# VH-VL binders against o27280: the designs that were tried, part 128

Target 1, 266 residues: o27280
Amino acid sequence: MDSMNVPEVLEIKRIVEESESVKTFIFSWDFRREVRPGQFVMVWDFRDEKPMSVSLIDPVRSEIGISIRRVGEFTDRVHGLSEGDLLGIRGPYGRGFELMGRDILLVGGGIGMAPLAALADEATARGMRVDALVAARTADELLFLDRLEAAGVNISTCTDDGSCGFKGFAHERLLTLEENHDMAAVCGPEPMMFQVMRILDERDVPAQLSLERYMKCAVGICGQCCLDDTGFRVCAEGPVFWSQELSRVREFGRYRRDPAGRRVPW

## First folded at step 6 (VH-VL)

Design A3 (framework fv_libevitug)
Fold by ESMFold2-Fast, scan of step 6:
Structure A3 (fold): chain C 266 residues (1-266), chain A 123 residues (1-123), chain B 110 residues (1-110)
Amino acid sequence: as target 1 above (266 residues)
Amino acid sequence: QVQLQQSGPGLVKPSQTLSLTCAISGDSVSSDSAAWNWIRQSPSRGLEWLGRTYYTSKWYNDYAVSVKSRITINPDTSKNQFSLQLNSVTPEDTAVYYCAREYPGDYYGMDVWGQGTLVTVSS
Amino acid sequence: QSVLTQPPSASGTPGQRVTISCSGSSSNIGEYYVYWYQQLPGTAPKLLIYGNDQRPSGVPDRFSGSKSGTSASLAITGLQAEDEADYYCQSYDSSLSGYVFGGGTKLTVL
């Protein structure tokens, strides 16, 4: 839809160091403007603009938070900023998570726990029982454990190297968790999400999954914001999709497309 | 279809290093949906898991406690294979050695196995 | 010295139901899924059951798995001559941080 699409210049109110490679940047937010878990904003450092998921929504303090992993030039510059410095924020954009039922399972891999941490806060505020499976390569890459614990979330962890919790992949840990849920929300590397989705589908648990690789398409820049065989445009309908929608997409979890439109395996 | 083909010596002297290779066809050793395992079988100990190697964003190795100090499992992406090196062997390491694919979407299942290699440790 | 305990042998006649047990502890079967493998003489093991009770494509429905507490069972109904093989259970053990197998059961079709 047509509308003014201009970044607001906001002051960094507080920075939380989540790990050696991840920081949460906190800004004042006017909650007359809707923002929901699963949505993202465009973060502008006055040189480049990148999509980032909203990881904290705190109406009591009138704050939002955006968690950023250090992975390249843009994120290196943003990580070098201090409280009091300025960033441009545009949005929010995209479809947020929907909550239903009484019990929810969150399955997050690495930085994918960021949008799920915001969802955990909303779910617990609604009185839902929240179980979280937090997965990472190593113990020092597990994110938001203290925040989830403070919110009353029941936490299971797994690491590929066995340095914390279950030794193995997220989907392997999920198989040892024998409790049904009314719904699930999943965010992390696409191959992980695919394996988790298969298990949840077998358990008849409806799941929502966030396809972060296409978030920039929501601002109308990418012409190839389209999933294989279904015709869904991630920018119009995502980044959050129900598992029933993704089960019809042969692309999900198996390949992506390069700039020439060719299939590239994960 | 996925196929695993094993190669290596069938006779190793005590205190030497056992080396076996598993060549993969129909899948990639760097597939982030698979883990590549070594398992051995002897009359006295039955089936015994030795370890695995797998790729997600980087390579990881997991080893059974019983062999951890002596074992190395290495992938070779250029040849699409992975190997087992077991140091300081004793007659108790005499076994049939198998490589196997673990497909994560199928509940830790070892869904494809190599043909097996009988390794005898004797002087 | 297997971590999981299976009977060393089992037998039945064609058409009969046969059950093979696999007993463990809270550190393995009590908290993790169980898998079953069939090994024909002179061949590598073949995955028969995963996730306690799931069958891979191509495995006949007369094979079924179950789990209760720290024990699991493989059931074979309508026993056939080609089912004569060794059967192994597998699980994960948290105290060992690795996979563990049962000692195997030699099934004889009489």
Scores: ipSAE 0.000, ipTM 0.382, lowest interface PAE 19.8, mean pLDDT 83

Design A30 (framework fv_libevitug)
Fold by ESMFold2-Fast, scan of step 6:
Structure A30 (fold): chain C 266 residues (1-266), chain A 123 residues (1-123), chain B 110 residues (1-110)
Amino acid sequence: as target 1 above (266 residues)
Amino acid sequence: QVQLQQSGPGLVKPSQTLSLTCAISGDSVSSDSAAWNWIRQSPSRGLEWLGRTYYTSKWYNDYAVSVKSRITINPDTSKNQFSLQLNSVTPEDTAVYYCAREYPGEYYGMDVWGQGTLVTVSS
Amino acid sequence: QSVLTQPPSASGTPGQRVTISCSGSSSNIGSYYVYWYQQLPGTAPKLLIYGNDQRPSGVPDRFSGSKSGTSASLAITGLQAEDEADYYCQSYDSSLSGYVFGGGTKLTVL
C-alpha cells in the first residue's frame, strides 16, 4: 500500500500566528518519510480536504509546519482549531525545489513565502548564501521575516503601499538588487512570478517557480491542473517548474482557469 | 567524541537468549534527538535492522517484524547504555551485531556505529 | 533476498566515475529518504550519504547521492584506491514498518 495516499491523523503540536490572516500549524513528523521544500500535503479536517504547502521542515525537532491563510470556509474552520486538536495529513505530493550552486535568490509574495521559508532553511543548512526578496501589499502581510533573519538570510522587503521597505512591486524592487545568483526560487501571485521570471531570464539566472494553483488534482479527480501548451499538471509534474519549462506556456502569467476550465485574465 | 562500545558473549547455544550491551560515551541514551539501533550482518541475510529505542516524553521501541516476537531493546539511563535481548536463538541468528545512533533524528541517518560483535549460534 | 536491489559488484580504475544503483518500490524509496553506507574491510559501516543527497562532515565531495522515483544512485567521481569497499543503500519500508537495506555492492578499484 502506497502510504502517501493514506491520511495520517496528527495532533496539532503548536500553532504560530504569522499575521492576522496566516497561521502555521506544526505537527510531529516521521523523518524517515521524505518531505522537501516545494512539496505540499492534503490537509483534511474530517469534512473537506485542501492542498497546503509545507512551510517548516525541521528534522532536528522532528516537526513539519503548514502555513494556512484564512480565505474561505475550510480555512476558517482550520483557523478555529487549537493545540491538541486533530487533522488528517496526506502526502507529501509534488516536485520539490532543487538546489544548485552557492548563491540563491528567493522571491516571495504573500503566502508564497511559506514554501520559500522551508527552502531558505534547507539552503542555509547546506551552506548556501541566501538573499530573499519578501513582497506583500502592506507591512502587516510580510511573512516569515523573523524566521529568515534567524536563518542568516539577507532580506529585502517591498510593499505595494510603501509601508515597509521599497514602495512598489517585487519585480521593480528586483531591478535594484544584485544580479549575481547561481539560481532563484519564486513563489507568489502568478502575475508577480511572470514579471520576476522575465527579469531573471534576462540576467541568465535559472529560476524555479512554484505554481500552487489547482493542487486538488493530487487526488486524481481533475484536468484543471493542465498547463496550456505543454500538458504539464501542477500536482503531478509540479508545483515547482524551471523557468525554461514555463517560457513556452502561453497561459502562465496571462490567464488563469475557473472551475469550469475557462480562461480568465489575471 | 561520541563512541559506542559493545560487549556480550561471542558464542550462544541454540534455544538460549542472546544478550548484548552497547555502552555510550559522549552522548546520553535519553537525548531527545537520538535513537539507538541494533543492526546485524550475515552472509545469508546481509544487513538487517532489528529495532531501536528512543526517548521523547517517554521511551518508545520499534522492532523489525522478522524478530518482533523474540526481541527486546532496553535503555538503561543509570549506566548510559542500551541492550539487545534475542530469545530462542537458532543458527540462523549467527551474525555480526552492531549498535548505532540516529542523530539528530531519522533524517540524518546512523552516524555512529559500535565496533561490532560476532555472535555464533552453535552447539 | 534483500528488499532493495543493488548490483553485487562494480569496478573502475583510478580517476573514473562509478555509479552504484539501488532499486526499490513505492513502499520504500518512492516515499522515504535514502541513505548510503561505506564499509571498509574489517570495519563497521560508515554513513556516507543521508537525506538522499547530503554528505556528513568529513565525507569527500567526490561522493554524491541522487534519487528518482523508486530508485537511488551513489556516484563516486575521481575514483581512488581507498574507495575499494562494500556500499549499502538503506531506506524505510512502510509495509514492513522498518528500515531496509540493499544487498550491498563490492566496489573493486582495478
Scores: ipSAE 0.453, ipTM 0.760, lowest interface PAE 3.0, mean pLDDT 87

Design A31 (framework fv_libevitug)
Fold by ESMFold2-Fast, scan of step 6:
Structure A31 (fold): chain C 266 residues (1-266), chain A 123 residues (1-123), chain B 110 residues (1-110)
Amino acid sequence: as target 1 above (266 residues)
Amino acid sequence: QVQLQQSGPGLVKPSQTLSLTCAISGDSVSSDSAAWNWIRQSPSRGLEWLGRTYYTSKWYNDYAVSVKSRITINPDTSKNQFSLQLNSVTPEDTAVYYCAREYPGDWYGMDVWGQGTLVTVSS
Amino acid sequence: QSVLTQPPSASGTPGQRVTISCSGSSSNIGSYYVYWYQQLPGTAPKLLIYGNDQRPSGVPDRFSGSKSGTSASLAITGLQAEDEADYYCQSYDSSLSGYVFGGGTKLTVL
């Protein structure tokens, strides 16, 4: 019996308000168990279980953090919790990011900056030069800027409305950046990731992308996480994929699936 | 700097209780960042972890399945030490016994070890 | 029987690169961090690598660790006579709820 598949009931040690809609929940963690940026855990509120990416990995303080955006009934309930309350955590699951070379570009959109914040910490600890392109609809929705700055990351911002940094989308901002990188990591809305991937492919920059929307397979419905053209399963083979793999997936950036498994446009 | 010093050498008769003590200097046995381990080593079995004691909000013990029914590891905050008791010993328990610290926490491994105590189980 | 499998011996000459493997399963190395210890004759083990690939203060940079899937490796570059020792890998095993060690590798510097 694999103990990773049994939820451990953990006390919420600290809550950080990242924005009006995003909170980071911090727990003590047993660092005998490996956890890597890009992996996710199942969060159980004793009614429902949902996958959440790990956004903080701090072995010195023996803490992990999980950043949660309020988007539905489950996340609304979790946002109502306080320091000292209990949640069930099982995992971690999935393939984490791999680091290579000396220079990395991070491109994050909205809550997708959460797993990239953990990756930024690891990359800087390894002595890599880190550039981050942080994208959101408005300035109020830009996440982790202070944390990235504290880590020594070189930050560029863009907002759809122009309220902070470049006015426009992440891929439009990327086109104005000419600096070379050994690799990139990308996480955010799939249409954004698709456009960013194409630019990085044209520049011959290997990229890893995180497909968080498919992590539902971790709750025992793994067949529904299969990607159409390649047969990849996010919980088993992801959520992090190399851009070369995703370039062959017809539904990436174009379609999602409803509860019945039918294609629905983004 | 942190040092661990073990009691012994041990000569213990079969069926008796093996008792060892690890005295700590330069750190506190009640340090919330540390866990205190017992490991043994024999030519036939190599290195074998026996268990540990540690403090977070209260004291905890973890024991290896192979010895769980016979082993007790206890901290003593007044003497700044921790002990190992192993009941009903057999010749197979003959080994060099080490105490070791995990610090800080589980992540960093066993960073400081005692000198080792040879325990022979023989009549 | 050791839960983690290491070759019983390894050898090299001064200046050479030597690697020592450690093989496990999903219940240990596949899910948990790997540690490496060096044991010189007549001494207690000394922590050499933690967290798969991290060096404690005072450990020379010629020692490095790596992990891939259910296996780990210790690499020693620029081998020196002083490196002649026994080397042990360690991980945690969830099915045993405890730490497990490899059987050890005796490294001989020729």
Scores: ipSAE 0.097, ipTM 0.644, lowest interface PAE 6.1, mean pLDDT 86

Design A32 (framework fv_libevitug)
Fold by ESMFold2-Fast, scan of step 6:
Structure A32 (fold): chain C 266 residues (1-266), chain A 123 residues (1-123), chain B 110 residues (1-110)
Amino acid sequence: as target 1 above (266 residues)
Amino acid sequence: QVQLQQSGPGLVKPSQTLSLTCAISGDSVSSDSAAWNWIRQSPSRGLEWLGRTYYTSKWYNDYAVSVKSRITINPDTSKNQFSLQLNSVTPEDTAVYYCAREYPGDFYGMDVWGQGTLVTVSS
Amino acid sequence: QSVLTQPPSASGTPGQRVTISCSGSSSNIGSYYVYWYQQLPGTAPKLLIYGNDQRPSGVPDRFSGSKSGTSASLAITGLQAEDEADYYCQSYDSSLSGYVFGGGTKLTVL
């Protein structure tokens, strides 16, 4: 009788177009099932089911939002839906972010800003000072800048191609930012997160990193969602890990595994 | 087969720097699946991990908290070796020092060890 | 003073089964892989078990590892005189951000 394991068929209340490739789908939610930033849900289109991080948590309006990037068949189908259409939602699942201290740094790359946007809302509501480093390959992949600004977040941007803000990678931009934070939260491509983690470790800033790969094992039917060297299962142990937990994983940010278990570069 | 060969002085005076090298054959110090460790063994502390160096896109070092302020582990790709420098030694640093490889990744443990070097810290 | 706790000694006779325990906490064995090493007098430690229960090439199948909760064990079946050695467990500890070892168990073959 655990209601988290039964999909609810929910009506799409509102769709926000975040960019050419990203949409946020907003649903009414019964907050008797608590949802925390960093957790994910399984989204079911009545053909296939995929894990998606929760990007909006609004208990006042009784709403959650799920931000989805268009990257394949499932996400193409979901992007074709309209307000009033139905999706199945199961969850939430996974370990969420933990907030501590007064000053927090968020470092997000691309769609990795989605769970961090929800965290920014909670942190600002708690009266924390929030600095966000928003990174992407190009300007059109920078997400949630208006939402972060409206929340009172101090924003720094960078793009690989220099089309907006600092020209370079997130870790290069981070080296130019102040070192005074009580904690950090990081979400984005693993190579970016690895480089950022090493800088934060050097600054003695405790960091939480969200590894969104392998979350398909949320209900335990897909055997192993293994983070290679350590044997951590992202869906069971994560997706949020402290940097201390990841410091031992030498393949973190360098390789992933295909379905056959072969190493594949990022 | 992979082999690790250690070299360095067996006697160091208190307050001096302990310096050891580990020469690698059969593998590359910059092999991206390997990490290169220093471990010591003494009657008072047993086996104690000191730290490691490894290459991904760049070099990284991890050090045990107990020695972090006075330890340096340094790879040398041209000589295919890595070294240990431990500053301000005391008699408590007297131990057999081992270099060891972790490969591949952390799952497999320390599969190859050097022969060990007894270092005595005494005046 | 060791972070992981092993009995200081164990003994058995040839052909017997011997088990060596290794106890830790949620910050080490409870969350991370366990490794076992055999050390003969005057030699470097030799990897005996990795990944909790995996055996390297060349290690006899008489040696096996297991892990449950915050504890691990090494089992030796068909004990032989050459198994007389010191045995060490190892894991990673998240609170120390580093590898930790047990205090070692001296196995005597009677």
Scores: ipSAE 0.000, ipTM 0.395, lowest interface PAE 17.5, mean pLDDT 83

Design A33 (framework fv_libevitug)
Fold by ESMFold2-Fast, scan of step 6:
Structure A33 (fold): chain C 266 residues (1-266), chain A 123 residues (1-123), chain B 110 residues (1-110)
Amino acid sequence: as target 1 above (266 residues)
Amino acid sequence: QVQLQQSGPGLVKPSQTLSLTCAISGDSVSSDSAAWNWIRQSPSRGLEWLGRTYYTSKWYNDYAVSVKSRITINPDTSKNQFSLQLNSVTPEDTAVYYCAREYPGDYWGMDVWGQGTLVTVSS
Amino acid sequence: QSVLTQPPSASGTPGQRVTISCSGSSSNIGSYYVYWYQQLPGTAPKLLIYGNDQRPSGVPDRFSGSKSGTSASLAITGLQAEDEADYYCQSYDSSLSGYVFGGGTKLTVL
């Protein structure tokens, strides 16, 4: 707990440009402090601190990777950094994914593929058959396709505009896939995850969903994260939740929180 | 309504091969919705998972590291059963052996077990 | 030296709440589902809890499971004489590439 809560200043060893808006920052890591797929770290640029999912876990090379999409001032500053520059890393935090069975379906939307890419590596290394449904608005926003292919993952794609693969949303593509899976892991925009969860529940496929908005709750910081109806102690349970827990939550997939903590529709 | 029925010798001599079968009723050994396990239990080591066999498009086997060099688990689709062969047995292999179904509806928990077979390794 | 650690015994009186713990590591309980099995004398184990906290059809609601970090617990409320049995936790372990069981807890109803 001491080492987990004290930021380490780490040198950016390598930067991989995943797309025009996404970069993966790679650091040397001491694996005596274990990190698992689905966990996140706090990234500190010496001005502000933001939670980021771990997207690469490589004990052989002693490296972790953190994939960051440019969406605001913090991420814009971090994208301006170069190999050799320094960032503070604190963590890991949160509950990681749990693996079971012979095969797994990954359903990722946009940057939600980041934690799922790390999970794909682990599942493949353990001999599981891995199928990935990779969704984005356009073809140039599809992430990690080359990495997933190199790992032996069977890939399906869909884009909102039809520029690559199925034209439509992840849940619409999933309805055309009839192959059984022992489990699923889902990460992306909440409306996508809600629709995917409903289909997987109807098929009796147990699913784990990673809720980005609850990353701060996993470290005990956030009072705005609440899941009513169920009496969840969300800050102790996130960011990964089982589909059975989320099916009873009225807020999931229907509402988001603004900076003031108010419920607003998606 | 799925049942597992075990058969095999209760006494095996040291250095010989232990051979047990598990007959399945109410399900198919080649069902792509199940895996078929062998587990043993002894007073000294408790419950110990030995391995499993299952079918998707082809047969797969997984074995526990402790027995991997000596164990074979084989399905027989024509008889709807699966077997355990454990080579070069020693008195430490004396245990009650169970077969069990691993079922996706119960998140791959072992929902149905055979009656158990006491195997004594002695001369 | 089982991979998962349980207390060797637990006891209670009828109507009482009893809790049985199961401790592991990040390579098993910390990363994978926990299951619980009940074994009555002279019988095969019976699945009591799967997926950390789910009950199979036919298991009374007085049995419940929970998991936090690398530890899990089985709770029995309204303890009854017929609950006297051995209880085992089970998870998957990545270093062994297979399932691991706890050493078992003998529950005595006094």
Scores: ipSAE 0.005, ipTM 0.440, lowest interface PAE 15.2, mean pLDDT 83

Design A34 (framework fv_libevitug)
Fold by ESMFold2-Fast, scan of step 6:
Structure A34 (fold): chain C 266 residues (1-266), chain A 123 residues (1-123), chain B 110 residues (1-110)
Amino acid sequence: as target 1 above (266 residues)
Amino acid sequence: QVQLQQSGPGLVKPSQTLSLTCAISGDSVSSDSAAWNWIRQSPSRGLEWLGRTYYTSKWYNDYAVSVKSRITINPDTSKNQFSLQLNSVTPEDTAVYYCAREYPGDYFGMDVWGQGTLVTVSS
Amino acid sequence: QSVLTQPPSASGTPGQRVTISCSGSSSNIGSYYVYWYQQLPGTAPKLLIYGNDQRPSGVPDRFSGSKSGTSASLAITGLQAEDEADYYCQSYDSSLSGYVFGGGTKLTVL
């Protein structure tokens, strides 16, 4: 617990190019320390610090991986690094996924597949049947398909433009699937997650959803954990929430907050 | 299969150095996925971890704070073994000493143990 | 006593379920993985559980581990005579910068 609040300077052991805009940075990890799928770390480039989900947990190789999408100045700088370069890592933080039952559905959109890839590895190691619905705008933006296949996951894909698999959105693909699961885990853009959650609720499938915007709330940064118009703070132990917890949150899937804390439609 | 075989004297006089060796078969002491531990067991203190040695790109040693000033754990790649030296022993160091492997990595715990060596510290 | 607290003894009859507790703090079990070892008289400890709840190859599924907060438990279902042994929990402790063990539990099969 003490070590999670002090950044450790770690060498980038390996970099995997997942797509044109996504890389996974792999570090040696002391597995005396717990780390679970759904948790995140703070990544420090010696100028800025940003939260990133853990996407690989490999105790056999003593490695963790962190998948980073290029979206701004910080991530552009990190993408410019090479194997052998150094980054500061602090954590892990947040509530991880919980596994129950015999089978699980994973629904991931874009970079949201990153924490779900780590979860898929754990679920398959525990003998669960894993079905993954992997969604993106185009075929080139589908992530982790080879890794999921290697883990024995049953994969279905959908793309907005129809360039791979089902043509349409994740929730539209889910409606064509009649299988029920003991649980589900969902990560991706909030509008996608909201639609998927509603379908799973109607099917009585308990779901856990990972909300990237609440990673800072898990480390105690006030002002960014407001999920309700009445001023309630309901996200203190994110980023992973059960669907029952999110069903009472008015802004989930409908609004986000800008840097000043104002509501902005998705 | 991996086996650990211990050797060393069962009697050491107070103030002298306790020296034990653990020979490894079926694995390499320089395996980058393994760590090589010494643990002791006594009726008064139970199981007590003493330290470990391991290789990645270079050798590292970790030692328990309680013995750090008196302990050395040394790998020997040519003989595929590692040793324990504990200086300035007292009767309180009387224990059964075990070597053990952590493998693979730190996650899996100590999966292979030596047979144990009873070391008595007395005059 | 030991940094991790176990009951000194436990007992059961063949076929029964028994549990052995291991209690620690935020500096050990609360932050780090828990391991369990079985020790038969005159032998070295044998790894039973790693990573809180995982079994090594060759360990019967009657043995299971769990962890909640700063405490862990070893459960043995369908207790058998050969399960009579000493059981030890282990974790890492950040304040001591080293591995720590429980005091051990002597399990008697009646």
Scores: ipSAE 0.014, ipTM 0.598, lowest interface PAE 7.8, mean pLDDT 85

Design A35 (framework fv_libevitug)
Fold by ESMFold2-Fast, scan of step 6:
Structure A35 (fold): chain C 266 residues (1-266), chain A 123 residues (1-123), chain B 110 residues (1-110)
Amino acid sequence: as target 1 above (266 residues)
Amino acid sequence: QVQLQQSGPGLVKPSQTLSLTCAISGDSVSSDSAAWNWIRQSPSRGLEWLGRTYYTSKWYNDYAVSVKSRITINPDTSKNQFSLQLNSVTPEDTAVYYCAREYPGDYYYMDVWGQGTLVTVSS
Amino acid sequence: QSVLTQPPSASGTPGQRVTISCSGSSSNIGSYYVYWYQQLPGTAPKLLIYGNDQRPSGVPDRFSGSKSGTSASLAITGLQAEDEADYYCQSYDSSLSGYVFGGGTKLTVL
């Protein structure tokens, strides 16, 4: 167990307001601990603990960033904090993204762009060509566009309401993009990821997908993070999975389970 | 090129304080992108990290558990150097002592080492 | 005994591939980067590999590092006489709150 399973109390060094509902909290980090894009940490506000993906990995400044969307009581409390305030951080946990080939496509929806922004930094540093399809409900919810542009990423946008870029969903926009890639990484709402995965499979593009909504515990000792047929525990075996593995899971993109284990539609 | 040059006595009596200095050229001891380490090497214990000092908004020191009650590592910005003091030495403290720079940028590794100083603890 | 375990010796002939292992636990190698240092007789250790598998400028590409779980390996291909040296792995240990080194491997080129 040791210190990886005990929260460290860290000072909020800087807060970046990404949108009306999203903030990135930046902490000094001891890079003697490995952190890879796609991994998550447990954030503790001294009352509740929730999993959050790492969105910035900056060993030059010795910083990590954690992007948090305001969606409930815990995140509302954390959004009320200021620079200099303290949070408990435990981790990192989970399997991160793996890079292969020379070209990568990133497909992110909403807050799902957070782990992909960290991956974009690593991919560009390795000399890969990076294309990003950034999707959101509205223009105000598109995240990390300036950061991706500064990194040299080729950006396509789409919004459900047409307020920026293509009007429609990520998978609809992807169908209008003709170039192939050596690999893809996808993170966002599960129905979006399912549709994107289907298209990439037909194009023979291997994809890694991050199932962040299932991160309910720091370790895989509980069944709450399980996927349907395969029994994968997101905290232990994910959150990043290859598309070949997810294509065998009947519930992916279709339904989730309630506390009693019953199937509930999206 | 960054160079580390060590100085200090090679013979120390038991119960006394071992004192070594590491002079830095080509970098600043107060550079907030670096940390400054002491490491020793003996046949019985191999390579053993003793501690480090570094500057961010203020000076910090980290010390290995095995020596933390006896050790002090101090920077000196005016002379661009840092020192090691190890109190109440015993023959088991006989070792080659190295100073080393740790670059905290991309990874935490020792990229520059001093020449080493053999310190014998004997009466 | 050192916290990280290395074989005390290794040997090979010129042109061969030699690997040196470094074994730890979840409190060190399992959670932190691994570094490798080469020490020639009478000299200070020199950085050979950082960040598990990265090579500093000036280190030949016949040296490579890898890490899996709680263990790491240094591989030397095309072994040469000048590779005869002591090799040390290094990581960080959370239970000790400090850097830890392996016991060292003396590589002899026959």
Scores: ipSAE 0.000, ipTM 0.415, lowest interface PAE 17.1, mean pLDDT 83

